# Ledger of designs, part 9: VHH binders against Tyrosine-protein phosphatase non-receptor type 20 (PTPN20)

Target 1, 254 residues: Tyrosine-protein phosphatase non-receptor type 20 (PTPN20), of Homo sapiens (Human) (q4jdl3r159to412)
Amino acid sequence: IMQEFMALELKNLPGEFNSGNQPSNREKNRYRDILPYDSTRVPLGKSKDYINASYIRIVNCGEEYFYIATQGPLLSTIDDFWQMVLENNSNVIAMITREIEGGIIKCYHYWPISLKKPLELKHFRVFLENYQILQYFIIRMFQVVEKSTGTSHSVKQLQFTKWPDHGTPASADSFIKYIRYARKSHLTGPMVVHCSAGIGRTGVFLCVDVVFCAIVKNCSFNIMDIVAQMREQRSGMVQTKEQYHFCYDIVLEV
Below, E stands for the ipSAE of ESMFold2; O stands for the ipSAE of OpenDDE; V2 stands for 0.75 times the mean of E and O plus 0.25 times the DockQ between their complexes.

## First folded at step 2 (VHH)

Design U7y (from U7 with E56Y; framework vhh_7ubx_2; at its last look DockQ between E and O 0.18; V2 from the best seeds 0.00; counts 0 for: pae E 10.9 > 2, grease 27.3 > 24.2, placed apart)
Fold by OpenDDE, look of step 2:
Structure U7y (fold): chain B 254 residues (1-254), chain A 124 residues (1-124)
Amino acid sequence: as target 1 above (254 residues)
Amino acid sequence: QVQLVESGGGLVQPGGSLRLSCAASGFTFSYYAMTWVRQAPGKGPEWIATITSGGYTMRDDSTKGRFTISRDNAKNTLYLQMTSLKPEDTALYYCAADSGYSYGLEDEYHYDYRGPGTQVTVSS
């Protein structure tokens, strides 16, 4: 397993990060060293505006799985985030981070704080219709209104809350249930998956989701191959050795 | 360089009013949630209010109804209007900027930027 991880590091192809490195876009990146490839970044609107997000397409057993991997929004990028979600007709957001971890803000609160008042953005109004706090994750149902058109979109957010600041979840089973629920909830567009940086925990989610789908379909899979595909499209996917190992551990428990 | 400079503090009698200002420079002001925090001698930092582009939040205990937070993005300035001041409001008042704000945070260490503070003293 560790040898595979090291081999993946050697296979990293240099990608272009021109958009993310533009001076005007620098403040839109949560981490200066985590950028989307130009070739796979998610363009916003007709002007192809910038957001630190990447299209991820994984092929396994003849089937393609389609995702958006992105960083946790900043205050300045919340509107862009929802624009991305709506433009791609995504109905599910998988959030694998808390807002604060280890005393550090990891993700901006991009949803309403109550059922009573919507989150007012420049271009969108986000209503929290309902939510459920479960043992390992939170389910939030949103109605997102595009102000320009008045069109409303239903979006489900699933936030995994038990990933520690360092390491991997203590309960693989909890994360399995989380991923399965997300897949079950998916209806349209690419599933939007984010953590803080959009590469570590996000990568684990994508990998395991594909594996689970493969198992259900009685298809073969290769974790190294899946991760390799992801890294071709977003640098650093499945960021650490521990995360990579965790992917295997989860599979063994299924 | 990034700077946050608080002003408007001073000595005021109980029941009086003060308006604090925080002038920001060196970063895109509108991209940040702005927060007022105060620290009284011998006490830890106390969160007062935060304002984003979508609204504001204020602590519900001693300051609610007396303090108002606002911002002028065109002037890169944050304000805190304080009314009905009490001796308990005596503290050093700080302005802080945060690109990834979470509600109810009282720890100043997670803020991206913070000013040196302005002293508010409420005394007869």
Scores: ipSAE 0.016, ipTM 0.346, lowest interface PAE 7.6, mean pLDDT 90
Fold by ESMFold2, look of step 2:
Structure U7y (fold): chain B 254 residues (1-254), chain A 124 residues (1-124)
Amino acid sequence: as target 1 above (254 residues)
Amino acid sequence: QVQLVESGGGLVQPGGSLRLSCAASGFTFSYYAMTWVRQAPGKGPEWIATITSGGYTMRDDSTKGRFTISRDNAKNTLYLQMTSLKPEDTALYYCAADSGYSYGLEDEYHYDYRGPGTQVTVSS
């Protein structure tokens, strides 16, 4: 497994980061060195405005799996994040981080705090309709209303709360249940997946989701190939050797 | 030159109140999320509360209802109102600023700026 990860690390991938490196966009990135490729970045509106997010298409056994991999929203990008979700018709957001881990902010709270008060954004109003707190993840149901038209859109957010501050979960069972629930919840658009940077835990999620779908179809799969496809579309997906090894650990438990 | 300077600490009786201030200079205060952190001797840093540039607050459950974070962008000042103080609140309290932009190849980062702190001692 180590040899595979090292081979992925040594592969030279062509790609440009011009949009993310523009001075006007630098404040929109959580990490200076973790940027979307220009060719696969998710544009906002007709002007193709910037958000730190990448389209990811993974092909296995002739099936395509479509995602948006993105960073955890910053305070300044919360409105952009919801615009991205709605413009792509996504109904599932998978959040693989707590807001604060080890005293460090990993992701700003981008949703309404309570059932009573909606989140007021520039063009949208986000209502929290219901939530369920489970042992390993939180389910939140949102209605997002576009202010100009009154049109509404349902979004389910699934926040995994059991990823340790460092490394990977000791037990894969909770994460397996989380991923399967997210896939079952998917109806429209690419699944929006984020952690803090949108490459580490996010990469593990995408890899394992594709593998589970392959198992259901009785198709072969290759974890190295899946990760290679991701890395062509967002730099550094599956950030550490421990995360890469965890992808294999999960498969062995299924 | 960026500077964060905390004040308002000191010795206080159990059950007492203190108001901590953090004066900021050398950066655009209104762009930053501001955080209070405390560290007792022999303990790791403990997050207390964060307030975003827009005024949204998050706080640790163990101090909720006793500590209130606020900011005044016109004065470039962050505040922590502390009430019902207990001996276990004894620590160095410092403020930190975070623009949400940092360096990293991994999932960890540090605050952009932090102050030297002000000592709070809760003792009879």
Scores: ipSAE 0.000, ipTM 0.329, lowest interface PAE 10.9, mean pLDDT 85
ESMFold2 (binder alone), look of step 2: mean pLDDT 80; pTM 0.797

Design U7z (framework vhh_7z1x_3; at its last look DockQ between E and O 0.05; V2 from the best seeds 0.00; counts 0 for: pae E 14.5 > 2, placed apart)
Fold by OpenDDE, look of step 2:
Structure U7z (fold): chain B 254 residues (1-254), chain A 125 residues (1-125)
Amino acid sequence: as target 1 above (254 residues)
Amino acid sequence: QVQLVETGGGLVQPGGSLRLSCTASGFTFSYYAMNWVRQAPGKGLEWLSGITSSGGETSYADSVKGRFTISRDNAKNTLYLQMNSLQPDDTAVYFCAADSGYSYGLEDEYHYDYWGQGTQVTVSS
């Protein structure tokens, strides 16, 4: 397993990060060293504005799985985030981080903190219709209104809340249930998956999701191949050895 | 930054009462179940009480049931613990702990998302 991980690191082909490195876009990145490839970044609007997000397409057993991997929104990029979600007709957001971890903001609340008051953004109004707190994750249902058109979109957010700051979840089963719930909830567009940086926990989610889908369809899978595909489209996917190992561990639990 | 700050602790005589407060900041308080946990000298963590995010449900350990009352004010981001009929064995550091899950009675410090620094409660004649 560790040899595989090291091999993956060696295979990382340098991509171009020109958009993410533009001076005007630097402030839109949570981390300086985590950028989307130009070839797979998610363009916003007709002007193809910048967001630190990547299209991820994984092929396994003849089936393609389509995701958006992105960083946790900054305060200044919350509006961009929702634009991305709506433009791609995504109905599910998988959030695998807490807002604050280790005393550091890892993700801004891009949702209302009250059922009574919507989150007012420049271009969008986000209503929290309902939410459920489960043992290991939170389900939030949103109505997102585009102010320019008045069109409303239903979006489900699933936040896994028990991934520690360092390491991997203590309960593999809880994470499995979380991923399965997300897949079950998915209806339209690419599933939007984010953690803080959009590569570590996010990568694990994508990998395991594909594996679970493969198992359900009685298809073969290779974790190394899946991760390799992801890394071709977003640098650093499945960021750490522990995370990579965790992918195997989770599969063994199924 | 996330902060939980406990206040209200102190020295009290047996049979006395104290009201602890825990003020939260840096996270969405209303999304978290809140708990009181204590640690007596030389002992492990003891879960005392929990309250759901909305405040609709409460739970208590047998050791404090009927004596302690947990409540919360989400508008003030504050958790409370009314402690009545205090006994010497209630002497401990009292912590508030936030849980994004829906579990009570857990004494594992790693289960909770956030912890306060604790407040000392001493019951002595």
Scores: ipSAE 0.000, ipTM 0.272, lowest interface PAE 12.9, mean pLDDT 91
Fold by ESMFold2, look of step 2:
Structure U7z (fold): chain B 254 residues (1-254), chain A 125 residues (1-125)
Amino acid sequence: as target 1 above (254 residues)
Amino acid sequence: QVQLVETGGGLVQPGGSLRLSCTASGFTFSYYAMNWVRQAPGKGLEWLSGITSSGGETSYADSVKGRFTISRDNAKNTLYLQMNSLQPDDTAVYFCAADSGYSYGLEDEYHYDYWGQGTQVTVSS
């Protein structure tokens, strides 16, 4: 497993990061050295404005799984984040981080905190309709209303709250349940998946989701191939050897 | 040599105010986002407030919002924290920390680039 990860690290992937490196876009990146490829970045609106987010399409056994991998929103990019979700017709957001871990902001709070007061954005209002706090993750139901048209969209956000500050979960069980619930909740558009940078925990989520779908369909899969596909579309997906090993650990438990 | 030095700590009565300063040397201060973090006796690190490298955006933890104000003076290489309405639960060592915004591929292990040595704030009646 370790030799596979090292082979992935040594693979030479040509790609350009011109949009993310423009001075006007530097403040839109949570980490200056974690950027989407120009070719796979998610554009915003007709002018194709910038957000740190990548389309990911994973093919396994003739099936295609479609995601948006993105960083945890910054305070200044909350509006852009919701625009991305709506323009892509996504109904599921998977958040694999707490807002603050070890004294460090990993993701700003981009949703309304109460049932009473909506989040007021430039072009949208986001209403929290319902929430449910479970042992390992929080389910939030949002209605997002576009101000100019009054059109509303339902979005379910699933926040996994038990990823440890360092390494990977000691037991795969809670994360498996989380991913299964996210897949069951999916109806439209790509699943939007983020952690802090949108490459580490996010990469693990995508890999495991594809593997579960393959197992359910009695289809073959190759974890190295799945991760290789992701890395072609967003640099550095599945960030550490421990995360890569965890993908295999999950498979051994099913 | 990189150095962050906090000053302005001390003993204050409940309801009182203190202003902390953090003076930077050995790096280009204006390239870094800055943060205040505290550690109460026997507890973990608690993030309090952050400010962008330009000073254009500020953010606060819910526990201090409305009571604390972060600011910076890039010409003086100094970060500030104005603390009002202090209560005994605010007793802690207060650190300033610099953030370059580079992960170096270590998202889950990422920590701030530089930390001060801390200044003690004690709120006691």
Scores: ipSAE 0.223, ipTM 0.638, lowest interface PAE 4.7, mean pLDDT 88
ESMFold2 (binder alone), look of step 2: mean pLDDT 85; pTM 0.859
ESMFold2, look of step 5: ipSAE 0.000; ipTM 0.264
ESMFold2 (binder alone), look of step 5: mean pLDDT 84; pTM 0.853
OpenDDE, look of step 5: ipSAE 0.000; ipTM 0.287

## First folded at step 4 (VHH)

Design A11 (from A2 with Y104E; framework vhh_7z1x_3)
Fold by ESMFold2-Fast, scan of step 4:
Structure A11 (fold): chain B 254 residues (1-254), chain A 125 residues (1-125)
Amino acid sequence: as target 1 above (254 residues)
Amino acid sequence: QVQLVETGGGLVQPGGSLRLSCTASGFTFSDYAMNWVRQAPGKGLEWLSGITSSGGSTYYADSVKGRFTISRDNAKNTLYLQMNSLQPDDTAVYFCAADSGYSEGLEDEYHYDYWGQGTQVTVSS
């Protein structure tokens, strides 16, 4: 397993990050060195404006799984984030982080705080319709309205709250239930998946989701191949050997 | 060679105001995001506010939102925190911290690159 991860780390990938490195886009990146490839970045609107997000397509046994892997939104990118969700007709957002962990901001609070007051953005209005707080994740139901067009759709956000500040969960059970719930909730568009950077915990989620789909369909799977496909579309997916090993641990528990 | 020096702390009455400054030297200040963090006696570190390298975006903890304002002057290599409506619970040592924004380490092991020495703020009658 460790040799597989080392082989992935030693692989030279030819992708370019020109869009993310433009001076006008610098403050749109949570981490200066975690950027989307130009070839797989998610363009916004007719102008193809920038957001730190990548389309991820994973193929297993002739089935394609489609995601957007993205960073936790910044205050300055909240409008961009909701534009991305609407333009791609995504109905599920998987958020695999708390807003603040270990005194460090991991993700801005990009949704309304209460049922009584919608979040007013420049181009969107986001309504919190209802929510459920469970032991290991929170379910929030949103209605997102584009102010200029009146276009709206329903979005379900699933926030996993039990990832430890360091390392990986000791027990995979809660995360397994979370991923299964997210897949069952998915209806339209790519599933939007984010943590803080959109590569570490996000990569684990994508890998495990594909593996569970393979198991349900009685198909073979290869974790190294799944992670390699992700890394060709977003650099550094699955950040650590511990996260990589955790993908195997999760699969063995199912 | 790298230094962050906080000034402007002191004793103030409840409801009063203070302006903290943090002067940076030994690194390219305009390349770093900046943060204010405090530590009350016997307590852990509490993050308060952050500002991007250009000053284009600011962030605040709920405990200080609406009362504190973070700003920076890249020409002077100086970070500011304007503190209004101070409460006894704001009594703490206030630190500035510099963040390169580069994840040379893991997301879960991320830390600020440089820290100041701290300045004492006491809110008491």
Scores: ipSAE 0.235, ipTM 0.614, lowest interface PAE 3.4, mean pLDDT 88

Design A16 (from A2 with Y104S E109S H111R; framework vhh_7z1x_3)
Fold by ESMFold2-Fast, scan of step 4:
Structure A16 (fold): chain B 254 residues (1-254), chain A 125 residues (1-125)
Amino acid sequence: as target 1 above (254 residues)
Amino acid sequence: QVQLVETGGGLVQPGGSLRLSCTASGFTFSDYAMNWVRQAPGKGLEWLSGITSSGGSTYYADSVKGRFTISRDNAKNTLYLQMNSLQPDDTAVYFCAADSGYSSGLEDSYRYDYWGQGTQVTVSS
């Protein structure tokens, strides 16, 4: 497993990050060194404006799995985030982080906190319709309305709350149930998946989701191949050796 | 040279209070978010509280909400932690840490730009 991860780390992938490095886009990146490739970035609107997000297509056993891997939104990118969700007709957001972990702000609170008052953004209004707080994740149902057009879209956000501040979970069981629930909830568009940077825990989620789909279909799978495919579309997917090992631990536990 | 120096630790009775201070030098304090982290005997690091660079927002771990208050004075380059209703399990070395928010987003680690040396807090009879 260590040799596989080292081989992935040593692979020199051609790709440009010109959009993310533009001065006008500097403040839209949570981390200066984690940027989307120009070729796979998610363009916003007619002008193809920037957001730190990548389309990820993973092929296994003749099936294609389609995702958007993105950073945890910043205060300055909340409108952009909801625009991306609506334009791609995504109905599921998997959030694999708390807002703050280990003293570090991981993700801005980009949704309304109450059923009574919607979140008012420049171009959107987000209504929290209902929510359920479970042992290890929170389910939130949103209605997102574009102010200019009246277009509305239902979105389910699934926040995994039990990832430890440091390291990986000691038991994979809760995360397995979370991923399975997310797949079961998916109906339209690419699944939007984020953590803080949109590469580490996000990469683990994508890999395990594809593996579970392969198991259900009695198809073969290869974790190294799945991660390699992701890395060609977003740099650094599955960020640490420990996260890579956790992918294997999850699969073996099922 | 960058320095973070914690003061205010010591021995206190259960139910008592302490105020920790962290004085920064060698960098522009007002550009950094600040955090308090502790390490209990034989255990790993535990994040307790964070404050934005301006002081406009504060955040707390569930274990300390309602008991601890974080604040800062950018004119004095000083971070504070007011600790009330102290319990024996609050016994730990307390560290302040500075976060620019712009470094590599390596997950699953306490990745702060600068750390203090720590100050011992002991809660016992």
Scores: ipSAE 0.012, ipTM 0.289, lowest interface PAE 8.5, mean pLDDT 87

Design A17 (from A2 with Y104T H111W Y112F; framework vhh_7z1x_3)
Fold by ESMFold2-Fast, scan of step 4:
Structure A17 (fold): chain B 254 residues (1-254), chain A 125 residues (1-125)
Amino acid sequence: as target 1 above (254 residues)
Amino acid sequence: QVQLVETGGGLVQPGGSLRLSCTASGFTFSDYAMNWVRQAPGKGLEWLSGITSSGGSTYYADSVKGRFTISRDNAKNTLYLQMNSLQPDDTAVYFCAADSGYSTGLEDEYWFDYWGQGTQVTVSS
């Protein structure tokens, strides 16, 4: 397993990050060294404006799994985030982080704080319709309304709250249940998956989701191949050796 | 070369106020998010508050919310913590810490780029 991760790290993947490195886009990146490839970035609107997000397509046994891997939104990118969700007709957001972990700001609170007051954005209005707090994740149902057109879209956000501040979860069971619920909730568009940077925990989620789909369909799978496919579309997917081992630990538990 | 220096600590009575300052040198202060962290006698580190590089967003631990206010002055390379309604449980060494966001991108690892030497705050009668 260590040899596989090292082999993935040593691959010299050609890819350009010109859009993310533009001075006008600097403040839109949570981490200046974690950027989307130009070829797979998610363009916003007719102007193809920038957001730190990548389309990820993973193929296994003739089936294609489609995701958007993205950073935790910043205060300055909340409008962009909801624009991305609506333009891609995504109905599920998997958030694999708390807003603050161990003194580090991981993600801005990009949704309404209460059932009574919608979040008013420049181009959108986001209503929290209901929510359910479970032991290891929170389910929030949103209605997102585009102000200019009046079009609305239902979005389910699933926030995993039990990832430790350091390392990976001691029990894989909670994360397994979380991923299964997210897949079960998926209806339209790519699944939007984020953590803080949109590569570490996000990569683990995508890998495990594909593996579970393979198991259900009685198909073969290869974790190294799945991660390699992700890394061709967003640099650094599955960020640490510990996260890579955790992908195997989860699979062996099923 | 890189230096963070905290000042403003001292002895204060319960219910009193103190203002801590942290002066940065040797790096581009305006590129870093800044944090306040404390360590009480015999305890581990406790994160208290954070402020974005621009100063546009602030965050607080529940233990200090409503009593402490973080702010920064990028022109002066200085971070502040206004501490009101101090209680004996606030007795600790207070550190400022800088976070570049440039860390190797290693998620699931807790690490601030630069730390100050700390300033002692004692709340007692």
Scores: ipSAE 0.014, ipTM 0.335, lowest interface PAE 7.8, mean pLDDT 87

Design A2 (from U7z with Y31D E57S S59Y; framework vhh_7z1x_3)
Fold by ESMFold2-Fast, scan of step 4:
Structure A2 (fold): chain B 254 residues (1-254), chain A 125 residues (1-125)
Amino acid sequence: as target 1 above (254 residues)
Amino acid sequence: QVQLVETGGGLVQPGGSLRLSCTASGFTFSDYAMNWVRQAPGKGLEWLSGITSSGGSTYYADSVKGRFTISRDNAKNTLYLQMNSLQPDDTAVYFCAADSGYSYGLEDEYHYDYWGQGTQVTVSS
């Protein structure tokens, strides 16, 4: 397993990050070293404006799984984030982080603070319809309204709150239940998945989701191949050897 | 040249209090956010508390919220952790760590710029 991760790290994948490196876009990146490839980035609107997000397509046993892997939104990118969600007709957001972990701001609070007051953005109004707090994750139901058209879209956000600040969850069971719930909730568009940078915990989620689908279908799967596919579309997917090992640990639980 | 030195650890009875200090040298302390992290015997690292470079915001892990208080004195280049209502489970080596705010995107590891060497806290009867 460790030899597999080392082999993945040694691959020099072709790809350019020109859009993310443009001076006008630098403040839109949470981390200077984590950027989307030009070829797979998610363009916004007719002008194809920038957001730190990548389309990820994973193929296993003739089935294609479609996602958007993205960073935790910044205050300056909240409007862009909701535009991305609506333009791609996504109904599920998987958030695999708390807003603050280990004293570090991981993600801005990009949704309404309460049921009473919608979040007012430049182009959108986001209403919190209801929420449910479970032991390991929070379910939030949103109505997102485009101000110019009055068009509304329902979005379910699932926030996993029990990932430790260091390492991986002690219990794989909680994360397995979270991923299964997310898949059952999916209806339209790519599933939007984010953590802080949109590559580490996000990569683990994508890999495990594909593996669960393979198991249900009695299909073969290969974790190294799944991660390699992701890395061709977003650099550095599954960041640490511990995260890579955790993908295998989860598979053994199922 | 860069150093973070923790002091104030020791043996304390359950329900007791200790105050840890972390003295910084070799860098501009007021430019760095500061954190307290501990490691219990046979366990991994656990983040406890963080404070912004100005001291304007503080953050706590659920396990210590309401019992521990983080503070700093930028004029003295010193970080503090006031620990109250100590429990046997608080037995650990306590580290201070400095973060320039240029944390790169590496997840699930404590990637602070500078670490202290740690101070032992033992809570027992």
Scores: ipSAE 0.015, ipTM 0.365, lowest interface PAE 7.2, mean pLDDT 88

Design A20 (from A2 with A98K S100L H111Q Y112F; framework vhh_7z1x_3)
Fold by ESMFold2-Fast, scan of step 4:
Structure A20 (fold): chain B 254 residues (1-254), chain A 125 residues (1-125)
Amino acid sequence: as target 1 above (254 residues)
Amino acid sequence: QVQLVETGGGLVQPGGSLRLSCTASGFTFSDYAMNWVRQAPGKGLEWLSGITSSGGSTYYADSVKGRFTISRDNAKNTLYLQMNSLQPDDTAVYFCAKDLGYSYGLEDEYQFDYWGQGTQVTVSS
């Protein structure tokens, strides 16, 4: 396992990050040096404006799994984030972080704070219809309205709240249950998955989702291949050896 | 060619303060995130703090949060760690670490490149 992770690190594919490095786009990146490849970035609108997000397609056993891996939104990118969700017709957002961890802002609060007041954005209005707080994750149901057309879209956001500040969860069970619920909730478009940077915990989620689907279908899988596919589409997916081991631990748990 | 030189360590009493400096050469300092890590006697390596290439974001381990402050001066190719309210448990060799091109405000742990020789900090009465 350690040899596999080292081999993946040594085989880092060079890719161009020209869009993310443009002066006008620097303020749109949570981390200046974690950027989407130009070839797989998610373009916004007719002008193909920038957001720190990558399309990820993973193929396993003849099945294709489609995601958007993205950073936790910034105050300045909330409108862009919802535009991305709507333009891609995504109905599920998996958020694998708290807004603040260890006193550090990991993700801005990009949704309405209450059932009574919608979030007013430049192009959208987001209504929180209901929410449910569970032991390990929070379910939020949103209705997103495009101001120019009046069309509305239902989006389910699932926030995993129990990832430790350091390392990985001691038990895979709660995380598997979370991922199963997210997959079961998926209906349209790519599943939008984010943590703080959109590569570490996000990469683990994508890998585990594919592995769990393979197990349920009695199909073979290869964790190294799954992670290699992700890394070709977004640099650094599954960030640490400990996170890589966690993907294997989940196989043993189920 | 790449060099990191840590200075500022020494003996200090509990509750005291110390400022560490790390001078970088051989690479474009302003292009890379930088980190402070330490190794206490008989223990493994512990990541303490990270700062993005621009200095726009800083990150801290829970053990030092509120007591230590990381900063950088890109014009001088220098990284700093201001340590306040020092405790005996802060006794360690402190290392300056260049990242491989990723911001260390990331999730769980990090792999570092081009460590310095370290500077000894001893907190003892």
Scores: ipSAE 0.005, ipTM 0.188, lowest interface PAE 11.0, mean pLDDT 85

